# VH-VL binders against a2bn08, part 23

Target 1, 238 residues: a2bn08
Amino acid sequence: MAEARLQRLLRVYVLDTSALTDTRLRSLLGSGSLDEAVRRFAELIASVRIAYGVEVYMPPTVYEEARRFLLSNGVTVQSFEALAAWITIKPPTRHEIRIPASIVRDYVEEVRARLARGLRVAEEHVRRAFEAGGLYAAETASREARREKLGAIIRGLRERYREATRHGMLDSVEDLDAVLLALEVRGVLVSNDEGVRRFAEALGVISIDPPKFISVLQGLLRHSKTGGVAREEAHSTS
Below, E stands for the ipSAE of ESMFold2; O stands for the ipSAE of OpenDDE; V2 stands for 0.75 times the mean of E and O plus 0.25 times the DockQ between their complexes.

## First folded at step 6 (VH-VL)

Design h4 (framework fv_emapalumab; at its last look DockQ between E and O 0.61; V2 from the best seeds 0.00; counts 0 for: pae E 8.0 > 2)
Fold by ESMFold2-Fast, scan of step 6:
Structure h4 (fold): chain C 238 residues (1-238), chain A 123 residues (1-123), chain B 111 residues (1-111)
Amino acid sequence: as target 1 above (238 residues)
Amino acid sequence: EVQLLESGGGLVQPGGSLRLSCAASGFTFSDYAMSWVRQAPGKGLEWVSAIRGSGGYTYYADSVKGRFTISRDNSKNTLYLQMNSLRAEDTAVYYCARHYTIEGVRDYYFDYWGQGTLVTVSS
Amino acid sequence: NFMLTQPHSVSESPGKTVTISCTRSSGDIASNYVQWYQQRPGSSPTTVIYEDNQRPSGVPDRFSGSIDSSSNSASLTISGLKTEDEADYYCQSYDYSDLVVFGGGTKLTVL
């Protein structure tokens, strides 16, 4: 790899929703609240952009999902928009982006396998409900007890069905947009989602998790205080 | 007849690299996903990595992520495992195995296994 | 993530029936299919059961598989036990991300 390509990979990042909803965000940024963490994250991104030209992107679909989550979890509009001001909100140019048919074929096969597993989970829970609702149990149990037992089986089905069909699978347009944008800007995808990262890897997109991303940015700022870089930092902040 | 033949094993020092190959014959190689499964001397089977038929989608065990790379060359009917930053705990017989599904929509199982190739990581 | 736990060893006389269990530590055993592999000393594994209870061509009907949701376990049962059945047996399933999980293996001794 040429030096220019290596430098590009270290300075351009694309965030998916999981980069902003990671439960470790508060501790990674040394903050007591999610709102404080978002403000510190904004400061971190602003600092590396000004000092090193680091660019951070997210697609509008991710912006909207992250906004909804953060505002529902105690983050103020002001704090979120302060963060967004330092991030380039841009949709991928979907009509120009080409994906090899081989990748689509692999994805379709994975979806089919997941659907077959989901059916198996559903069939097993139907059997459990039938057994639990047997004549003797139904006749002696109260109406409320029978309804609670059925409800528990249905909740179990929902959770196991989600595990069988959704975990480790690329299953949202928000996540797809993040991968496509990363491919387009030749950047590093920041994601904590295994399915998103697997799809990105299939397309040749490098991905890192949110803790590593924050560590890299903080490392850049610490490095700025050594040798000749200290002069430029002082000049830019004065 | 389906045949899988591993090669490339040997003695290597900790921190070293090794590339394993699996030559496949008797079936349309590109139609099948493949795995590497290892077995340390006197121990059980441990899944290492898998790759789908087209070579796009890859899967790794947590113990090898970032160190091992699975790949395939469908024009040569060959599966590869590039092993970097080898550790003593990577010492094992490495098998290649073919994924098979009935009706193409169910969970796969390993219907054919190679004979294995021994990798010893020792100083 | 979960573990599949098998007994380390089982032993039985020729002609008898033996059962090997495979217990899932978390999540439902029925969430994914369970396969069973036989490995004789010095040999590669071969499949004796796939998709919980199906037999590959050439595997005798003495081999059967079952799922018990109440104990969260899969079982391999071998009836009419023969000396040639002496081997290590491994169960295998998948986690929610389609990653392969093997049991620790059971050494079957026929004496």
Scores: ipSAE 0.063, ipTM 0.649, lowest interface PAE 6.8, mean pLDDT 85
Fold by OpenDDE, look of step 7:
Structure h4 (fold): chain C 238 residues (1-238), chain A 123 residues (1-123), chain B 111 residues (1-111)
Amino acid sequence: as target 1 above (238 residues)
Amino acid sequence: EVQLLESGGGLVQPGGSLRLSCAASGFTFSDYAMSWVRQAPGKGLEWVSAIRGSGGYTYYADSVKGRFTISRDNSKNTLYLQMNSLRAEDTAVYYCARHYTIEGVRDYYFDYWGQGTLVTVSS
Amino acid sequence: NFMLTQPHSVSESPGKTVTISCTRSSGDIASNYVQWYQQRPGSSPTTVIYEDNQRPSGVPDRFSGSIDSSSNSASLTISGLKTEDEADYYCQSYDYSDLVVFGGGTKLTVL
């Protein structure tokens, strides 16, 4: 009964980009390189598909992003293609998917709050720049030193601004596509982004992080091996 | 006048469940995000969970994630906290708190607090 | 995640000025607004400072908030201390993931 329930709940998965770029994947898959991890991941997905009929989906936008990322980080084309062979690339039917207005409203509110936070970060950096440039920098610092200091402030501003406005929220169309696809296919979203998972949850989409996903797949395979041995032992004793 | 009234607290065994309610009045409930904040006996304040005005977006502290569920019924002006798999460390006075709004932005500033309801988890 | 650290207790005589510090363990204290709450014995918390240095209506001007980026800390200052100011005080902020963090609280005793 527990196996049947598990089979019913966890047959369809949708991957966002983070599912393939999670830094923990190497360790989870026992690989020394990202390339090897991708190959092992392909094998794992293949195995569970064959054994349990597990389906793994990815939107085209996520596929392209993942491809770009993995190839730029030492994954071979062959390894990537091996993985892609077991993933169904499907766009969500965007024009047919309905999003409750309440969720849209909450999202707009979140965006506005983040924009306000960004503004605050900017104001703070203006203040810092003013304080840094006013008393000490004008009389004794070389032009080069001033430039370097300004550069550091600007870099800090950019980084903090980005973090304030984008961190922990749905901030890409690729991630949105993943959520929408999961909704459409009634699948489980695999993501390590809390903002994406929050949005998914609001829509009633179940989400898990990449480590849990790998654990579930590995668990399925372990269970199938033990069940087969038990059946063979039962037949041999009859 | 803004009023928040918590209810549903009581004694529960470890592993048990409890549902808290917060009745709100004196303002347009759906326009405000709401939070639960708890305080263990003789201890400090700990944020537990938050929910946006429309009820779509929810937030949880790591300590309660997967066990607690925040929800709201805007038609009844009521905030809820479903607490499952309760632990001894969940023993606390639970406050509902309204988020302040400035220039149409709801932020994590609590301008009004309820009187709290006591939850005791003990064998 | 970050923590906000407050002194456990502070004490001062009536009419004097007391300052309670709130130090952020990681990230910039100025990244997110800091609030201060007062909790008298047996009562619910009430806001005394919001957005670093703003006072809600009804809060005396004896209460003030400040941010010090150099020490990565916020401060609540109470001037002209009164007996009624005896309470626990909590600082509060949040991270970019919208997780709220409270300080450990400071017990203020008016001598």
Scores: ipSAE 0.298, ipTM 0.744, lowest interface PAE 1.9, mean pLDDT 89
Fold by ESMFold2, look of step 7:
Formats: sequence, structure tokens, C-alpha cells
Structure h4 (fold): chain C 238 residues (1-238), chain A 123 residues (1-123), chain B 111 residues (1-111)
Amino acid sequence: as target 1 above (238 residues)
Amino acid sequence: EVQLLESGGGLVQPGGSLRLSCAASGFTFSDYAMSWVRQAPGKGLEWVSAIRGSGGYTYYADSVKGRFTISRDNSKNTLYLQMNSLRAEDTAVYYCARHYTIEGVRDYYFDYWGQGTLVTVSS
Amino acid sequence: NFMLTQPHSVSESPGKTVTISCTRSSGDIASNYVQWYQQRPGSSPTTVIYEDNQRPSGVPDRFSGSIDSSSNSASLTISGLKTEDEADYYCQSYDYSDLVVFGGGTKLTVL
């Protein structure tokens, strides 16, 4: 029973948006254009699903975001629909999914810590703006010089605030849906987003990045083409 | 009284593995993030790893990432450090440290420390 | 990544005042809180300053902390030195990626 559950986990995948938008897809699939890469991805998924019964899921919210991105970047409707035909679009059954209270508590603590760090960043930049205002009032007559200095301080605030509060954290409901679906179907989450993967792993959901996903699918096809016998280089040791 | 007691240190060959434990008492263990901090003989303190209350969020120093795994068992009030692929430079006293938790603020202030357990990596 | 640099050692007579510096190599010292830990020989560390300049309960008011943004450094000041203050002192901070760093440590000798 434990082995059958583990084998299902190795054959069920849930894709987040990054699994379709990762910039490495073209090179990993040996393609010169994104449209060609999407077609090859569709062929890869189709072949593995037919040969091994691998299941590939995506929430509707992720599907719509990926569709908009790909069509805006030169992927034809035909190519995208060829890919989508092999992906099961399913919303998570949110009313039946349970999350341990301790995981939610840790997430809340992380968010509050990041908000507090963001407040410190804001306070520090207010101080810098006050000090800069005093210096420029004494040493400049130019409105443009004051505006540029303030602009630089605001840009610094925005950059440090983002790093302190949002970098590496799950912060969208679309990404949450991917995690919840992976939990529901007991599948492997495919994502390159650190915050999404960290939250999924806290819930016990196994995650891999998109390059690893491609590698796994390609490896399965090598086994299918060789009749499932592992290829061994016994005398080619070098 | 808050108590942290490390165990599991000893002599290990390079490339070997060792698991450290830290038994916690005197507080609600699952409410607190925890860290491992090490100190090589005659050297300063070096942060190694941290883990949040549930055990799901983990953090590692670059020097140990991929080799060490921090974990916890909240039913046993115990923090763990699984150390694999050990190197001579991992030789140190390893301390278990509790993070001070101000609701909504976490600034890596370690308010309670264990007495440490010595790990020696040599052939 | 960043480093925190402290002097190797500091010496001073009982009753005098000493200041131990902690200079941050990259990023702003004021962006993240600085803690100071005391470690007596054979003992585990204990906190003397947290959040730049706050004292835990039981730490005497002759211990103080400060931040100097112009030199990108933190300082621990101990006035009215006592022989019991002889210890190693470490500053500690972090960055936005949850990298936690200790200074190299300063050995305080009270003659």
C-alpha cells in the first residue's frame, strides 16, 4: 500500500505558471522558437501519458495566466491547444482540503516578520530623505536636483522593501491553487518559484523545478523505447 | 526553566554522517523557531541552519547547504541536525539555540542556548 | 553575502570604559537589527544587547549598544568595567535572504 501510493506520486504532476514560462524551455527542448518549444513539450507530455499513464494537472487560474503569456509571446493558438489537450485542467476542491494549523501558524509568523522588516526599511528611508532634504536646502537652488535625490531614495526604498517582504514568499492565490491541487491529487509540484516550493514542501508536497521535470519525462521515454529495460554501459566504463 | 540539551556528538571519519539532537523543555517547543550554531575550536561563532515551528520552513548557510538537513519532531520536543558528507572543517562544538519570538517579528535574536556537543571529523 | 568585522582583542582596566566595534562589509548596518552576545570561557553565549540598543532583563545598564550609519558599524560600550566582564563578545546580524552572520569575536581582557 505504501509502495503503490509512492508510485502514484511519481506519476502525477501539477504545473504552476513557471512550468510553462521558464526561459530555459527552448534550450531544454532543443527549439529555436517558443512556439516550437511548446509543440515539443506537448509531444513529450502526450508520449509519456500514453506510454505510462502519467497525469499532468493545472488549476484554471494558472492555465489562464500561462495562456495569456504564451499567446502574447508568439505561440500560436494551435500550438497552445495541442499542449492543453494533454493537461487536465482542474480546480482544487478547496472545501475538502485540510492544512495543518501549525503550517498556517508558521506562514503567518513569516509574513509578520517580513512586514516588520519592511517597516524598518521604510523608517530608514524616511530618515535618509529627511537628512537629504536638510543638506540640499543648504547647498542647492535646483528643484530638479532635489527631485532626483528624492527619486533615488524612493527607488532604494522600493527595492529593499521588495527584498525584505516579498522575495521568496508565496504571495498569490494562483500559486496557492497549484499547491492545493498538488496536495489534493498527491502529485509532484513543478515550479521554479522559491516561495511556492517552500510552502508546498512545508505541507509535505514534493516539488521539482521545470528542468528536472523535462529530464524525468525524457528519461521515461528512453525506457519506453527500450521496452522498459534500463540501458547499462557495463563495458563502456570510462 | 528553559532547557536545551544537545547530544549525538563524537568522532566521525571524513565523508561520514552524524545526527545531532537537541532536547527542549520548559517552553512550548512548537511555537519557536530554532537554530544550530557552531564554533570550531579556538574560533568564533558560525550560524548553520534554522527551522520554523512546524518544521516546514528551513534555512541553511551556504557552507552546509545540500549536506546538512535540519528537522524537528514536535511530539518529542526535539530538534535534529543530520550531517552528511562531513569534512574536517565541520569540526566544532554545535549549539542548539532558540529564537526570540516577538509576534510578527523575527530578527534572528537567539535568547537561549544549549551547552553544545562536540563533533570531531578526522581520520 | 556580507561579513561583520570586529577587533581581535581589547584590554582595559577595571572601572574604565571600552567600546567594541562591528563593521558591516556590504548592505546597510541600520537595515537589520544587530545583537551582541557575551561568551565566558567554557560557557555558551548569552545576550547583552538585542535590537541594536536594547538590554535583556538582568543585563546591567553599563552595557549599551549603538549604530553609526556613516561608518556602517555597530558598537558595544561597557562602562564601569568589572573583572566579570572578561569574555569574548560577538556581534550578529542578518540580511533579507535570511543569511545570519556573526562577527569574528573580540576578546575583552580586564586587567
Scores: ipSAE 0.014, ipTM 0.572, lowest interface PAE 8.0, mean pLDDT 85
ESMFold2 (binder alone), look of step 7: mean pLDDT 91; pTM 0.936

Design h5 (framework fv_emapalumab; at its last look DockQ between E and O 0.77; V2 from the best seeds 0.00; counts 0 for: pae E 7.4 > 2)
Fold by ESMFold2, look of step 7:
Structure h5 (fold): chain C 238 residues (1-238), chain A 123 residues (1-123), chain B 111 residues (1-111)
Amino acid sequence: as target 1 above (238 residues)
Amino acid sequence: EVQLLESGGGLVQPGGSLRLSCAASGFTFSDYAMSWVRQAPGKGLEWVSAIKGSGGYTYYADSVKGRFTISRDNSKNTLYLQMNSLRAEDTAVYYCARHYTIEGVRDYYFDYWGQGTLVTVSS
Amino acid sequence: NFMLTQPHSVSESPGKTVTISCTRSSGDIASNYVQWYQQRPGSSPTTVIYEDNQRPSGVPDRFSGSIDSSSNSASLTISGLKTEDEADYYCQSYDYSDLVVFGGGTKLTVL
């Protein structure tokens, strides 16, 4: 009975949005279109569910985000619904889930560090704008040249600011829901977002990236030619 | 009065494992992020790994990711580095270093260093 | 990732001033703090400059640090050189992904 619980845990996955929006999805599934890739993904999930009892979960918030993305990028409703039929849509029980205060404290420290990094980026770009004002004095530079230089500085600020503050950080409630659900169901989180995976791993949630997830499922299907029942028997005969 | 003392270094074969320890004293250990920094013989300093005060967040250099695991036991004021699948290029003196922390903002300034422990990986 | 490049060695006479450079290969040197560490032979590193230009207590004011955004570099300046300053010096910084990088180190010889 303990082995049955452990086997179910090893066969439980939770997807965040990145698992469905990975730009390499078409290539990984050998597909010419995103719609075909989604259909093949649905077939893959269905096949491992049937052969091995693999369960795939998704929070409603992630489901809706993924649905909006896929439908707006040429995936038909029929293909998306074929995929969704094999995914269990379940909200995390947020009011009952407990997170150690120390993890929350570390998260707050990370947020403050990123705010400080962003301020430093802003200060550097203010200095660059001040220096540029001296080099492009009105009498010696066209107004178009001055406007172009200011625009470049502002674009640089925006780019560096996003990198300093948002890269590798859990910063959305959708991503939090995926982590919380994975914690609740003791599943493996599937994500390519560094911040999401780091937060999940701090809570003891095992995570893998979407290419690895697809590779694992495809490997199981090759092995299923020899019978998935044999693997369950090997786990349960003691 | 801040003291960091590394131990657990030694000779190990390639592919082997070793666990380093760093005993901390003279400060509230759980308030500080910690790092391991290594120095190969005759070479410069290389950052290896970091861990936040509570032990929840960990960070690794690409050269050790997947092979090394940083951890801490705040009840024992001890930092650890579990090193698996060791390679000849992991041969170095390993330093335990404390991050400077002020007003909850983490900086990667290492304000205190241990004496180091030597790890030699050779066949 | 990025690298920090330092000259391999620098020599100067007692009483003179030396400047050790630290050039960042990518990303903005000014966006993340630069630290400087001194390592005397047979000893652990110690900090001489943190947060670009701050000295820890006990470090003489003849040590100073600076940032030059136009060359994307940091500098450690040691004035009034003493024979006790003979050591290896490392610059260190980080990026937005919490990658920590040291420079290759500079051997300072005081002759």
Scores: ipSAE 0.024, ipTM 0.612, lowest interface PAE 7.4, mean pLDDT 85
Fold by OpenDDE, look of step 7:
Structure h5 (fold): chain C 238 residues (1-238), chain A 123 residues (1-123), chain B 111 residues (1-111)
Amino acid sequence: as target 1 above (238 residues)
Amino acid sequence: EVQLLESGGGLVQPGGSLRLSCAASGFTFSDYAMSWVRQAPGKGLEWVSAIKGSGGYTYYADSVKGRFTISRDNSKNTLYLQMNSLRAEDTAVYYCARHYTIEGVRDYYFDYWGQGTLVTVSS
Amino acid sequence: NFMLTQPHSVSESPGKTVTISCTRSSGDIASNYVQWYQQRPGSSPTTVIYEDNQRPSGVPDRFSGSIDSSSNSASLTISGLKTEDEADYYCQSYDYSDLVVFGGGTKLTVL
């Protein structure tokens, strides 16, 4: 009964970009390359669709982002198309989807907090630059050395600023579309981003990470094979 | 005066469930994020979970993720922690704590703490 | 994830100055604010320092906080030590994912 319930609940999935770019997918799918992993993933999705009627969706924005990423990372057009053939591309109906004001409020608060953190990072780097550019450094260091050091500080600032303001939160429209689509189709969101999953959860959308998704699909196929053998054995003994 | 009062602690067997409550007074409850922080006997403080003022966003420590659920009822000025699949290592005094807000930015600074409620997980 | 490391215990005589360190294992200590909490025996924690070096109302000016980026650590300094300062002290910060991290705590004994 629990398995049947699980089967009923987990028939529809929506993928964000991270679902296809997760570095663990290669190992989970037993692949030596990303191209091979994508092909195996396509086969897996095809198999579960045929066997169990599993539906996999992506918003167009996610599709384009994923396409760009995969093709730029050595995935062939053929492999990508093989995967795409088994994924339904559907935009969420944005104008009809309602988001509770409480969730919007919480999100605004999160954004504000992140902006404040970014400012702190900037202030810290200004301080560091000031200390590094002190009187002693200016007298002893070549112009080139100073430039290099400043460059390093700026690079560090950019990296930390980005991390402080974007890490662990919903920070792209593609990810938002994925959440909205999952909500609309009453599907399970597949994402590796904790911020995205948090937002989804706030909306009542169930989310899983890519490894769990692969595990679930593989599990479905394993159980179908055993059930078929049991039925054949039962018919042969009658 | 700001007051936080925890309740619901007690003795529970491993694998059992318990629900903690924190009654808040003396401030506009919905304007503040709240956290649960626990302290095992003779040990240090460990953050458990947080929830934003409106109740939409929740945060969990890895040690309790999937087992604990934080929620709030702003109409009752009450914070909750549903604890499932309890383990011996969950034994602790559980504190509710209010997050401080500066210039409209809520940060993870705890300005007020409750007295705590003891949860003991033992066979 | 990072850890905050504190000494297990410190002791000093009344009237003296004591410093408790809090070292962050990874990331920049200055990236997120550090708070300090005092916990007396049998009591709930109370804030003595917030935002690295700010004192809440009612906290004596004997308490001060500082950040040292070179050692990636925060410090709580208590000057003019009093018997009432005997307590456990915890540093606290958070990561970019809004996960709160406490130090292991330091027991301060006033001799």
Scores: ipSAE 0.333, ipTM 0.756, lowest interface PAE 1.9, mean pLDDT 89
Fold by ESMFold2-Fast, scan of step 6:
Structure h5 (fold): chain C 238 residues (1-238), chain A 123 residues (1-123), chain B 111 residues (1-111)
Amino acid sequence: as target 1 above (238 residues)
Amino acid sequence: EVQLLESGGGLVQPGGSLRLSCAASGFTFSDYAMSWVRQAPGKGLEWVSAIKGSGGYTYYADSVKGRFTISRDNSKNTLYLQMNSLRAEDTAVYYCARHYTIEGVRDYYFDYWGQGTLVTVSS
Amino acid sequence: NFMLTQPHSVSESPGKTVTISCTRSSGDIASNYVQWYQQRPGSSPTTVIYEDNQRPSGVPDRFSGSIDSSSNSASLTISGLKTEDEADYYCQSYDYSDLVVFGGGTKLTVL
């Protein structure tokens, strides 16, 4: 029974921004440019929608984020809108969506752990800056050398703080909207973001990465083209 | 007295499936995150998977991602590890372990471990 | 991901002091807490140090932990070595995604 429900769920997908910004998109769709890859992606989605009734969604927040990224990276407005034409752009009904308090508790616990790690990273870099400042007492280092050392410590803090607080964590409205929409439409989330996928799975939302998503869609089309008996049998098992 | 008792280990052929169980007693099971940690014969400890108290949040080592599923039944105080597509390199003693923090939310450490159950993947 | 590197083995005589290192290959050792586990042959691991330098109830003060940011390492120090300290010792930390990382383990021989 759980496997039959899963087969029905594999008809509906929700894309987050990473599904459209994955650097492998050009290679996965067999194209020389990101613009061509976006057009081929549109054709792929259109084909599976027509042949299998596959529905693809994205929230408006993800649409805007993906649009800004793709247009900044050589994709034309026409190519992006051709893709968007085959995707249902719909916000999650946030005020009606309910999630278990136990999941919220686990999320809050995760946030608190991240904040504690961020504080430790900050404290360590404050210590490094203080120790480096001792170079001033020696009066042997130039002002330029002192400024360069401080800059290096600040860059190190920024990098390690991001890793400690953001890596593997759900931390944006766009990501949350994608998860909530997937929950609402009972669909599969397509994301390359570990934190987004983990939160989605905590809510019972199945997730796959963009390469797997493209592979599944291409696989469906290849099976469709192999003959009428295979198509008839596939339809009867749905 | 905190007790963790594993079961379900045994001999299985490559490509086969096996489900491990860990029966917990002596504490409020749903308040604690749990892990599975394995140890191949004569080798070191390797973390496999973790699950938060709610059962919603799950974590996997790259080596088992997509093949293993961690779950829990808080009404039965039991932790599970469903192992699919087993390989020879999955041969190990599998321990269940309880996560513990002090003062509240921090990095966890394993304060209690089960006795382990041996999984042998061989033809 | 990162690796935690420990020496494969260390040896020392009863009554002496031994130190086992645990070096993090990427990221700061101080960014996440380090724990140490003791595993005697045929037994499950037990915690001897948690949160860098804390001892669980029942662990003697002969066991101590420390962090050295300059070498990006954690250390387990055992003073007044006894034959019952002979075991495998593992360090453990977390990466930024809350994935558990164990060191390769160190076999302590007391001869």
Scores: ipSAE 0.081, ipTM 0.643, lowest interface PAE 6.4, mean pLDDT 85
ESMFold2 (binder alone), look of step 7: mean pLDDT 91; pTM 0.935

Design h6 (framework fv_emapalumab)
Fold by ESMFold2-Fast, scan of step 6:
Structure h6 (fold): chain C 238 residues (1-238), chain A 123 residues (1-123), chain B 111 residues (1-111)
Amino acid sequence: as target 1 above (238 residues)
Amino acid sequence: EVQLLESGGGLVQPGGSLRLSCAASGFTFSDYAMSWVRQAPGKGLEWVSAISGSSSYTYYADSVKGRFTISRDNSKNTLYLQMNSLRAEDTAVYYCARHYTIEGVRDYYFDYWGQGTLVTVSS
Amino acid sequence: NFMLTQPHSVSESPGKTVTISCTRSSGDIASNYVQWYQQRPGSSPTTVIYEDNQRPSGVPDRFSGSIDSSSNSASLTISGLKTEDEADYYCQSYDYSDLVVFGGGTKLTVL
């Protein structure tokens, strides 16, 4: 039972969007461009699937988000679809998945605490804007200059507000779907998002970051080339 | 003085490619989102694409998705538009425009525009 | 997606006031800012109104903008019309998905 679950966990992975957008991906795959990195990532996933039966999943919501990001950042449709061809794109069965009420309660408490922090950040920046406005009233400044200064203060507010309210918190449907799918397929979540990983851990889902995921897959292939376990032998053992 | 100067336009056959450039000066380029806006001869303005100051976010009009790629080099203060699989309906004057944003590419107020560069796709 | 609809042309005599409408087909016109651009023949567009009703430095106070949620429209009003105001005028907005839309443009003729 436990051994079967452990074998599944070691061979089944679910990707969230951060697994494909991690800024370290390019260097880890030895590539000069994001498009090249995506193609090498596709080859790596294909190789471990063929050699070890490693399964990689992604929910449709993550597929759509990752596709938008990668295509907007120089990745070709062909390169992305080559990667997606080795990934099982499947939604979690949300209506059948159950989570403990204690997790929902803790999430609600965290939301309340973060909203209170966000309000304090907003109040601080209102004070800053008031003070800056006083300085501009003393100076002859154009509407454009004042708008630019106000924009800088608002940008600072939004950055600090986002940090106070969203950083380290599960805050998107895409992230939730990745966690739910990992729970359903009894797989390992691949994410560098602290909030997503913390929520996954609360549900008993093991998570690793994208660099560790790539390292594990590359390690499996190195082991294979030095007389490691072939796919046939791996599948016949259980 | 804020200045935006487009280049790279010209005559190209249908199915061909062109890369447009927009040289920016007079402001901190990385603090601003940038857009490409086009205008077909005798027609109205059509937004084509936008890129955030950090290049982390890019957006495209449905008519150019999969064919055009927006990019920027903040060390050179230059915006680019790579145009592939060009069609006759892509014939237009292409303007680069800057917009100051709170997050990503919003709020789409184009306060400065370049002079434009003409792209003609002719069969 | 949404569209912004403007009249194709408008005409008025020098010294009079003209109003150009910009109607949003779906979603609230007030949900995002509306800008107005002026384009004279052979020239690049320039901003006459930004953030619904603000004027850039150098734009005369004869230009004003307004929002009417009841008709789901934005309006550009130009008072004391001058011959130099002859141009094409475009409204522009965007939605929550960062889709940017321009109106079809209105040719203003000062007779």
Scores: ipSAE 0.000, ipTM 0.404, lowest interface PAE 16.0, mean pLDDT 83

